VH-VL binders against Zinc finger CCCH domain-containing protein 19 (NERD). Designs and how they scored, part 20

Target 1, 84 residues: Zinc finger CCCH domain-containing protein 19 (NERD), of Arabidopsis thaliana (Mouse-ear cress) (q9siv5r801to884)
Amino acid sequence: SDETMEWASKELLDLVVHMRRGDRSFLPMLEVQTLLLAYIKRYNLRDPRRKSQVICDSRLQNLFGKSHVGHFEMLNLLDSHFLK
Short names: E, the ipSAE of ESMFold2; O, the ipSAE of OpenDDE; V2, 0.75 times the mean of E and O plus 0.25 times the DockQ between their complexes.

## First folded at step 12 (VH-VL; framework fv_bermekimab)

Design x4 (from r2 with heavy chain S56N; at its last look DockQ between E and O 0.85; V2 from the best seeds 0.82)
Fold by OpenDDE, look of step 12:
Structure x4 (fold): chain C 84 residues (1-84), chain A 118 residues (1-118), chain B 107 residues (1-107)
Amino acid sequence: as target 1 above (84 residues)
Amino acid sequence: QVQLVESGGGVVQPGRSLRLSCTASGFTFSDYDVHWVRQAPGKGLEWVAAISYDGNDKYYAESVKGRFTISRDNSKNILFLQMDSLRLEDTAVYYCARDEWADAFDIWGQGTLVTFSS
Amino acid sequence: DIQMTQSPSSVSASVGDRVTITCRASQSIYSWLAWYQQKPGKAPKLLIYDASSLQSGVPSRFSGSGSGSDFTLTISSLQPEDFATYYCQQTNTFPYTFGGGTKVEHK
């Protein structure tokens, strides 16, 4: 969908807009997850010591409210940011 | 050395229960998400279940939802798979595997066989 | 669910041959794609992760390429110990899914 309605929290939309070069159109949850994983890959945010977690940058800290977040935890936390 | 070792497989009757175990050694077990993967005789690999490093989050394949329960005891470095209401189609070698944060499963156990008798 | 279509299901080859195996995802999985080797009676062994990264200890004759939905495993010069079954796996989305496998056998 090309809808630009507020389908997600501002924190999640910030991530989406960043990865999609300003495109705020709706994305299904699974595609949002894909973007998030891509973001983590792009900026090399995986914790090299704790292989189940990422070290959150400022954007992810705003999204998840913590400095470190687990993979599965991260995916589940996205639900609370999805408004539709 | 880094190692995973499965146990608990055997011959069961349909409808019965079985609990598999996977013991980790050589690494900090509590730092890793872990998975179960199975392989029916002569068939391909099938992902079964996953559990987060702290045990708080779990995922299941549709084929086992409601019947299988994944759990872990980080104090003992053990992963479990409780299999209830077992079916003939559950016949397989069951592997536990370590997850490198979605990159891949870099460590696998030797597998434990679950099969059925009438 | 993301479906992984692996091809071919089998390939006959000789030592020294170049072998290519493909894996196609039903949707984009970025680079969250792994390749495994499995020999009879043994557990799978990780070869490639992140679509193109060679796992430590794996011979350089193995390589992975691709992104998005199309991926390829290449064995540049097949060795006797390479006759086995190979699987791709996506780790982008739960449930994780594997390709159907490719058996590399003697010609």
Scores: ipSAE 0.840, ipTM 0.944, lowest interface PAE 0.5, mean pLDDT 95
Fold by ESMFold2, look of step 12:
Structure x4 (fold): chain C 84 residues (1-84), chain A 118 residues (1-118), chain B 107 residues (1-107)
Amino acid sequence: as target 1 above (84 residues)
Amino acid sequence: QVQLVESGGGVVQPGRSLRLSCTASGFTFSDYDVHWVRQAPGKGLEWVAAISYDGNDKYYAESVKGRFTISRDNSKNILFLQMDSLRLEDTAVYYCARDEWADAFDIWGQGTLVTFSS
Amino acid sequence: DIQMTQSPSSVSASVGDRVTITCRASQSIYSWLAWYQQKPGKAPKLLIYDASSLQSGVPSRFSGSGSGSDFTLTISSLQPEDFATYYCQQTNTFPYTFGGGTKVEHK
């Protein structure tokens, strides 16, 4: 795989590229949060019963390592996907 | 039947502490993220703090960070706000609010007033 | 922090008037915007969520529109019970910032 460091993990870049039609340019944390929330709405991933949870699809499961993730939890987990 | 009820407001002196409580009823409290919002007399609404459904993730407005602590006891359906090092600018009605998965705050309490004696 | 600039700060209107209130976010918030009504001495009441979705039990004369950074609340035919203060709120990013409010009062 490519040993040159990107601004984000492979899993986060996959989400960004998907949502931005192939654009992989750097996004600050707040814009990534906006994009992630838009993704969740677009694919109807909010748990209809537990009003604090996401039901992860395959992409979000790769990103967060869980089949379910809390709304506040997922925003906190994004930090580790930003690389220096 | 679904409601939030705040308590613990009152008249205090600057530099003192106060603990606000918010009791939830009529819904599964542990399914929801919850928030505190305040409103100074004659002014607009200001978001104060949030806590996740399980209590593991907490967020604060910069104006209260380091002085206020949000917590919850899901076994008793209670949300708390511990307010330390109180300042005159903390004078407000404090509301607790239920987070409907970031769509909005769909349930609010009646509010509890925090003020200072001169 | 995302600033929410709400305008106008007040409006004088008569029963039957169309009232439009605007809210501008300092950065894109997609559709993560709510509108509330507040009467003196009362807690805020949710009217609109997701920018344009009407909360259950709210009269259909209330509508919301917009996405990204520019949003509006419209009251199509003002009723006597609609004299109140209205707030927008973004729920995209902490802190969940409110607009400064718009007081709708009797002309």
Scores: ipSAE 0.780, ipTM 0.916, lowest interface PAE 0.7, mean pLDDT 92
ESMFold2 (binder alone), look of step 12: mean pLDDT 95; pTM 0.961

Design x5 (from r2 with heavy chain Y53W; at its last look DockQ between E and O 0.90; V2 from the best seeds 0.80)
Fold by OpenDDE, look of step 12:
Structure x5 (fold): chain C 84 residues (1-84), chain A 118 residues (1-118), chain B 107 residues (1-107)
Amino acid sequence: as target 1 above (84 residues)
Amino acid sequence: QVQLVESGGGVVQPGRSLRLSCTASGFTFSDYDVHWVRQAPGKGLEWVAAISWDGSDKYYAESVKGRFTISRDNSKNILFLQMDSLRLEDTAVYYCARDEWADAFDIWGQGTLVTFSS
Amino acid sequence: DIQMTQSPSSVSASVGDRVTITCRASQSIYSWLAWYQQKPGKAPKLLIYDASSLQSGVPSRFSGSGSGSDFTLTISSLQPEDFATYYCQQTNTFPYTFGGGTKVEHK
């Protein structure tokens, strides 16, 4: 969908807009997850020691509310940012 | 050395239960998400289940949902797979594997065989 | 679920041959694609992660390429120890899924 309605929290939309060069249109949860994983890889945010964790940058800290987040935890936390 | 070792496989009757174990050594077990993967005789690999580093989150393949339970004891460096209501199609070698944060499974156990008798 | 279509299912080759195996995802998985080698009676062995990164200790004759939905594993010059079955796997989305496998056998 090309809808630009508030389908997600501002924190999640910030991530989506960043990765999609300003495109705020709706994305299914699975595609949002894909974008998030791509973001983490692009900025090399995976913890090199704790292989289940990422080290959150400012954008991810705003999204998850913590400095470190687990892979599975991160995926589950996305649900709370989906508004429809 | 980094190692995973499965145990608990054997011959069972349909409908029965079996619990598999996977013991980790040579690394900090609690730093990793871990998985079960199985392989039926002469067939390909099938992802079965995953559990987060602290055991708080779990994922299952549709084929085992409601029957299998993945769990872990980080104090003992052990991963478990409780298999209930076993079916003939569950026949397979079961592997545990270490997850490098979605990149790949870099460490695998030797596998443990689960098979059935009538 | 993301389906991984691997081809060919088998390939006959000789030592020294260039072998190419492909894997196609039903949707984009970015670069969350791994390749494994498995020999009879043994557990899978990781060869390539992140679509193109060579796992430590793996010979340089193995290489991976691709992104999005189309991926390729290449063995530049097949060696005797390379006769085995190879699998691709996507780790982008749960449930994780494997390709059907490719058996590389003697011609």
Scores: ipSAE 0.839, ipTM 0.945, lowest interface PAE 0.5, mean pLDDT 95
Fold by ESMFold2, look of step 12:
Structure x5 (fold): chain C 84 residues (1-84), chain A 118 residues (1-118), chain B 107 residues (1-107)
Amino acid sequence: as target 1 above (84 residues)
Amino acid sequence: QVQLVESGGGVVQPGRSLRLSCTASGFTFSDYDVHWVRQAPGKGLEWVAAISWDGSDKYYAESVKGRFTISRDNSKNILFLQMDSLRLEDTAVYYCARDEWADAFDIWGQGTLVTFSS
Amino acid sequence: DIQMTQSPSSVSASVGDRVTITCRASQSIYSWLAWYQQKPGKAPKLLIYDASSLQSGVPSRFSGSGSGSDFTLTISSLQPEDFATYYCQQTNTFPYTFGGGTKVEHK
């Protein structure tokens, strides 16, 4: 097996490591979603005008490839960052 | 005056369908994700379905998947719920609700009653 | 699905009593928890969002606390208009599940 293979993309691991103080251990989708939402609250990234949107910071821009992403949309985009 | 108003409820027989409407006023409807929630008589609240601000993403409770379709017309400020293949367990008051970016449902309609009658 | 276990199912109380209602999530939901009040024949009314933030226009006798999986709604001094059914709701993941409700009724 390949020791360089991770369970998630580099961009998702960056978020996980940041929120978990360096811990990069596997998290299932539900826990990753919880962590992502906690990140969005912590950095106040919800658009105060469009109550369905995230205003991405640099980390979320790397993760989602957009400067703005919908709340429901980002949950769909997250799936592709889980690797096998 | 921020408002949501449901309509289209009624008595429905087995195998029939019904279309509920929710008209929004007093706010920019297309800024919000919106939901349907139902409550059977004397029972608790059950989340039914959600649709994103632009209509591109839709989610359903398992109990209604394949039978109900959520949609919206942002040009007319209307949310819809198409209810096909109705069952006894679908008898409830149906509410539409505005999603305040997952903090809560901060605005609710008054509800419309759907009664299944055999 | 995240189950929301609300207790008690009912409470018999008098005006002036301190009433405490608890809600437990089957998995961590951080602070994505709202509390609603509902009177018969009426739509639910938002009281608390983000576990502890008081909605505009809601009396200060209502307060929310907790994070993770255990949450509490407190009415510090029950008023006659507070006899109602109360629901918690998680908004962390779909389906956005509600607790079973707590009916607060006259002794």
Scores: ipSAE 0.706, ipTM 0.904, lowest interface PAE 0.9, mean pLDDT 92
ESMFold2 (binder alone), look of step 12: mean pLDDT 95; pTM 0.961

Design x6 (from r2 with heavy chain A50V; at its last look DockQ between E and O 0.80; V2 from the best seeds 0.00; counts 0 for: pae E 4.5 > 2)
Fold by OpenDDE, look of step 12:
Structure x6 (fold): chain C 84 residues (1-84), chain A 118 residues (1-118), chain B 107 residues (1-107)
Amino acid sequence: as target 1 above (84 residues)
Amino acid sequence: QVQLVESGGGVVQPGRSLRLSCTASGFTFSDYDVHWVRQAPGKGLEWVAVISYDGSDKYYAESVKGRFTISRDNSKNILFLQMDSLRLEDTAVYYCARDEWADAFDIWGQGTLVTFSS
Amino acid sequence: DIQMTQSPSSVSASVGDRVTITCRASQSIYSWLAWYQQKPGKAPKLLIYDASSLQSGVPSRFSGSGSGSDFTLTISSLQPEDFATYYCQQTNTFPYTFGGGTKVEHK
């Protein structure tokens, strides 16, 4: 769908829009997770010292509200950003 | 050196329980998510379960949900797999593996065999 | 679940041969793809991570390529110690899933 409805928080949509070059259309949770993982790889945000954590940049800090986030913690926090 | 060592495998009867252990050494165990992976004789690899670095989150393969429980004791550097209601199809070598944040499993134990007797 | 289709299931080759193994994901997994080598009675050994990154200590004759849903493991010149079974794995989505494996055996 090309719908631009607010299916997610503005913080999550910011990430989605960034990765999808402005496309705000709905994505299922699993695809959002895929985008987030791709984002983490693209900007090399995995913590080389703490292998269970990623180092949040400004965008991820806005999304998760913290400087570091674990894999499962990240997935759990993503769920709270879906509005439907 | 970095190492994982499984133990607890053996011969069991169907319906019984068994607890596997995996002891970590040579690295900060609490900094890593860790997994169980199994391999039936002559078959491929099957992901079984994962537990987060602090033990707060767990995930299971559908084939073991409700029967297996993954846990860890970071103070002792040990990973556990409690296997209840064991079935013949659970026959396998069970490996523990260290996770590099969803990248790959870079460290594996030698595996411990779980098999059945009638 | 994401299915990983690995091919071929087996390949007969000789020392010095170029060996290519493919892995296809049922959906895009970006580059969250790893390759492992396993020899009889031994645990899997990580060869490639992030689809194309060579694990430390692994010979340069091993290489990985691909992104999205199609991936390839290449052994540029097969050595005697390379006869083994190889597996791909996606780490994009739980449950993690492995390919069916490829046994590289003597011709």
Scores: ipSAE 0.635, ipTM 0.917, lowest interface PAE 0.8, mean pLDDT 94
Fold by ESMFold2, look of step 12:
Structure x6 (fold): chain C 84 residues (1-84), chain A 118 residues (1-118), chain B 107 residues (1-107)
Amino acid sequence: as target 1 above (84 residues)
Amino acid sequence: QVQLVESGGGVVQPGRSLRLSCTASGFTFSDYDVHWVRQAPGKGLEWVAVISYDGSDKYYAESVKGRFTISRDNSKNILFLQMDSLRLEDTAVYYCARDEWADAFDIWGQGTLVTFSS
Amino acid sequence: DIQMTQSPSSVSASVGDRVTITCRASQSIYSWLAWYQQKPGKAPKLLIYDASSLQSGVPSRFSGSGSGSDFTLTISSLQPEDFATYYCQQTNTFPYTFGGGTKVEHK
């Protein structure tokens, strides 16, 4: 099944499918980072009071498990969402 | 007045060490990631290193990895670059720069020059 | 690392000319691109962020366009103070690499 061959967690695949109009194909970490930054810009998620942080919407909160994340913190948290 | 001011540049011998400082004023230093960028005489800009706003994460250009250490003291509003095992190729003006997290480097220092005696 | 290829390396131009500078990324960086101006002996000055957003205090004759991998900086009518070197920089992922620069010089 698709689940037995998943390259990423359900939460990461939800972001990827959303941004790529249904495409679930493997993306390397750099391309996922690019999509994530595009998502943050598209939905205006930067914290105006703390410039180094993102205010997570429901999708990012599911992905990261936090209401706020920084750039380096996002990279660290993304790693665990890549599966073998 | 928002500013960054570098210091600590000078003439040094290859293989020696040098510590650069960058003093921030006019803004909340601990809200920003800060970077070092260098420019060899007559050459383009080369990104060197970054340190996260709280100092917990660091990243280096491959050309300096293992030789340079970026650090910060948020209580004193100072960014540091410890430069060990210096090489002739490290000759450059060194700038510190503030970023607003992937938007761009909106504030730069005027730079400090590192050169070598032969 | 993402390589940034900037062209041309130099442009000879006159006051009043339209100048266009190209920057290409080795992979998609969406819109995370900045443009800087640098004059001799001075620090770089931010002109454009987010590919097309004009920094405060920068004249409107400067504009940026592009997304993905191909970007341009345009000076619609070159002024005497615009003779300088221009750099692009990707700010998508570390290391935040710069293009090689484009020197805009007087004919």
Scores: ipSAE 0.158, ipTM 0.786, lowest interface PAE 4.5, mean pLDDT 89
ESMFold2 (binder alone), look of step 12: mean pLDDT 95; pTM 0.962

## First folded at step 13 (VH-VL; framework fv_bermekimab)

Design y1 (from r2 with heavy chain A50G; at its last look DockQ between E and O 0.88; V2 from the best seeds 0.00; counts 0 for: pae E 3.5 > 2)
Fold by OpenDDE, look of step 13:
Structure y1 (fold): chain C 84 residues (1-84), chain A 118 residues (1-118), chain B 107 residues (1-107)
Amino acid sequence: as target 1 above (84 residues)
Amino acid sequence: QVQLVESGGGVVQPGRSLRLSCTASGFTFSDYDVHWVRQAPGKGLEWVAGISYDGSDKYYAESVKGRFTISRDNSKNILFLQMDSLRLEDTAVYYCARDEWADAFDIWGQGTLVTFSS
Amino acid sequence: DIQMTQSPSSVSASVGDRVTITCRASQSIYSWLAWYQQKPGKAPKLLIYDASSLQSGVPSRFSGSGSGSDFTLTISSLQPEDFATYYCQQTNTFPYTFGGGTKVEHK
């Protein structure tokens, strides 16, 4: 079942678990994207100087492997964290 | 003095190609994602395509995938929309717009009209 | 894709009236919702971003509310220059999508 399978990387699941208060159940890509955007907004990670980029905190650095990430880039990188 | 100005619209025949341009001024163009939005006569707004600030990533509406190509030249502050295999349903005013990291499109051009000859 | 259902499609109102326009997303978009005003022959103008933040230079009679999937744009007291078409837009997920629009007309 979706609730018992490892459907994403450890890095992505860390974000999901954080935002969903421990719920590790499967989420489709669109909902994961929504969750990621909500995370960025919640912690105010958008770069005020460069409007197209996010300043990654430790969790996002672990996820994306960089200190800054663009909106489009972030969404594309997210795909690689889904396990098939 | 922040401004976007579209150009390149005109009358075309179906199946032909057209390239639209959008020139930015008054801000650091390379710091912003930018988009094309179109509006058919008497109809609503339709997102067409978006391109990241550095041009490395692109997204398209399903209706234009495989036919339209969005690109940009940050050294010249210009956004492009290459439209190939044009169809009658592509008739619209095409706007370029500046995106502030998914908040909204805060700056729009005046638009350029693309229409078709019989 | 996320569908944006905007209502009503048109509304007749008088100067001084309170006007409310709603926008419903097919799934949660949190607060990634913008409102625009458009007048004939003109480009859209941003009114509200982040569901409830008033764009600089926009009159305070305009306000946005809502989160998740249900959103509203309110004009507290309609002015003559407010007769126009209004659109909502979600910027949560590509492809970005707009509502169908609401035309505010003279009663």
Scores: ipSAE 0.841, ipTM 0.945, lowest interface PAE 0.5, mean pLDDT 95
Fold by ESMFold2, look of step 13:
Structure y1 (fold): chain C 84 residues (1-84), chain A 118 residues (1-118), chain B 107 residues (1-107)
Amino acid sequence: as target 1 above (84 residues)
Amino acid sequence: QVQLVESGGGVVQPGRSLRLSCTASGFTFSDYDVHWVRQAPGKGLEWVAGISYDGSDKYYAESVKGRFTISRDNSKNILFLQMDSLRLEDTAVYYCARDEWADAFDIWGQGTLVTFSS
Amino acid sequence: DIQMTQSPSSVSASVGDRVTITCRASQSIYSWLAWYQQKPGKAPKLLIYDASSLQSGVPSRFSGSGSGSDFTLTISSLQPEDFATYYCQQTNTFPYTFGGGTKVEHK
């Protein structure tokens, strides 16, 4: 028997589950972007010195592979975390 | 003074090109994402394009994708909008705006007008 | 795209009146909403960011409220310099979309 493939990478699902209180249901790209921005605001992750960037916590470091990520950059990186 | 100043607007013929410039002063330009927003005469505001602080990432409104190109030269503190294949619906005042990362556009230029001759 | 529906389209008011403008997003944008004031021939001016945070130098008679999809800009006591057009903008996702505007006019 085969298990059903998830709609997103383990790193993206970790963010989604965290923000949605355990809900792993599919979210389209627009809603994932909304959730990611809410995460950044909730945990106050914006870099006070480099106004275009986020200081990644451990979860975002796992997701993006960087200690800092730009707003535009992270939105472009999200596509690879959606699985077919 | 923190300031953005647009230039390069004018009267053009349909199908031609224009290049708009926006010169930044009084702040570290390379720390900020920047955008173009336009406003047709008597109409509301429409976001056109945005470019990341280092120029690596760009986003466009669907209405201009493939025709307009946003770019920046951080050594000269200039934002550009190359507008190709211009159409009558591109008639607007074009503003450049500084983005405080997803909060708001906190600094705007005074705009430059792009319009067509009859 | 996230649609921003702004109402009313215009308000006739007098100096001293309380003016309320609403903005509704087609999906939740949490608090990623800004309000701008624009006078004829001028660039927009930022009033409120993050739904309710007052921009530096903006008079305290301006206030923003709401979260999710329903947002309100309030002018507690209209002043002569407040006759202008007001726009909301979502900054949650590209394309950053604006409401259609609310013109606050002399009664």
Scores: ipSAE 0.303, ipTM 0.823, lowest interface PAE 3.5, mean pLDDT 89
ESMFold2 (binder alone), look of step 13: mean pLDDT 95; pTM 0.960

Design y2 (from r2 with heavy chain S52A; at its last look DockQ between E and O 0.89; V2 from the best seeds 0.79)
Fold by OpenDDE, look of step 13:
Structure y2 (fold): chain C 84 residues (1-84), chain A 118 residues (1-118), chain B 107 residues (1-107)
Amino acid sequence: as target 1 above (84 residues)
Amino acid sequence: QVQLVESGGGVVQPGRSLRLSCTASGFTFSDYDVHWVRQAPGKGLEWVAAIAYDGSDKYYAESVKGRFTISRDNSKNILFLQMDSLRLEDTAVYYCARDEWADAFDIWGQGTLVTFSS
Amino acid sequence: DIQMTQSPSSVSASVGDRVTITCRASQSIYSWLAWYQQKPGKAPKLLIYDASSLQSGVPSRFSGSGSGSDFTLTISSLQPEDFATYYCQQTNTFPYTFGGGTKVEHK
């Protein structure tokens, strides 16, 4: 079942679990993207100087491997964290 | 003095190509993702395409995939829309717009009209 | 794709009236919702971003509310210059999508 399978990397699941209050159940890509955007907004991580980029906190640095990430770049990198 | 100005619209025949341009001024163009949005006469707004601030990534509406190509030249502050294999349903005013990281399009050009001859 | 259902398609109102426009997303978009005003022959103008944040220079009679999938734009007291077409837009997921629009007309 979706609740018992490892469907994403540890880094992505860390984000999902954080936002979903411990719920590790499967989410499709679009919902994960939505969750990621919500995370960025919640913690105000958008770069006020460069409006196309996010300043990654420790969780996002662990996820994306960089201190700054673009919106489109972020979405593309997210795909690599889904396990097939 | 922040501004976007579209150009390149005109009358074309079906199947032909047209390239639109959008010139930015008054802000650091390379810091922003930018989009094309179109509006058919008397109709609503339709998102067409988006390009990342550095041109590395692009997104397209399904209706234009394979036919339209978005690109940009940050050294010249210009956004482009290459429209190939044009169809009658592509008739619209085409706007370029600045994206403030998914919040909204806060700056729009005046638009450029693309229409077709019989 | 995320569908944006906007209602009503048109509304007749008088100066001084309270006008409310709604926008429903087919799935949750949190607060990634913008409202625009458009007048004939003009480009859209941003009114509200982040569902409820008033764009700089926009009169305070305009307000946005909602989160998740249901959103509203309110004009507390309609002014003569407010007769126009209004659009909502989600910026949560590509492809970005707009509502069908609401034309605010003279009663």
Scores: ipSAE 0.813, ipTM 0.941, lowest interface PAE 0.6, mean pLDDT 95
Fold by ESMFold2, look of step 13:
Structure y2 (fold): chain C 84 residues (1-84), chain A 118 residues (1-118), chain B 107 residues (1-107)
Amino acid sequence: as target 1 above (84 residues)
Amino acid sequence: QVQLVESGGGVVQPGRSLRLSCTASGFTFSDYDVHWVRQAPGKGLEWVAAIAYDGSDKYYAESVKGRFTISRDNSKNILFLQMDSLRLEDTAVYYCARDEWADAFDIWGQGTLVTFSS
Amino acid sequence: DIQMTQSPSSVSASVGDRVTITCRASQSIYSWLAWYQQKPGKAPKLLIYDASSLQSGVPSRFSGSGSGSDFTLTISSLQPEDFATYYCQQTNTFPYTFGGGTKVEHK
């Protein structure tokens, strides 16, 4: 069939696949949030001055559409990346 | 001096309302997400609510959802907790705390006590 | 919600003892784990963030370890000022849950 079944947007799957060495299996929201926060810490993306902000790299810019995003804000933006 | 100071606690009747304030000084308040945490006498710590640096996003513990409202005024460096429909189980010392980008709460106030009279 | 199970609930110890406190999360929280010390009548004080990083001004006898779901706080040589209650907290996702606490008291 023409329909491709994925549980998440291409942008979110790119992050998931990167962090999980190619594993694209479904993750619930809590696990995705954990993985996103791990990504941010691993690549040192937290703004050292604004202690509520992420300085997005290219992958997070694709995911969130912004060069800076608030910590709480990004958690709310994730919802739209879960398909259905 | 980096400081958080709570006020507005007191003795109330069940079912009534109370508004807590937390005044921040010595740091750029609008750079930080902030939280309320409470502790019933002789008990452990319970996270209550959080508000984003700009006030746009708010989160609540299930036990207070629909009854408590967190807010902030960045121009005055004040965090608020509006507590409606108070219950005996809300008896606690209420702390405000600064969020160090989800690493931890690195600055706490000394707390304000909320209790009830029969 | 992520449940934080802290053990033991209390420990009797003497000055100079090595004290170990355990905290277990009901799901993986990577390293988003903080430890606090609280003395009677005072606000909690941050000791450890990011599971193992010492907060500024905290003595090096305090150390944290673990990742994922199992974490420990260790006091390598207990001092008189270390008798207090200790709490872990996860900051991975809301609600930011605390453990039930561990009271470290005089033997």
Scores: ipSAE 0.696, ipTM 0.903, lowest interface PAE 1.1, mean pLDDT 92
ESMFold2 (binder alone), look of step 13: mean pLDDT 95; pTM 0.962

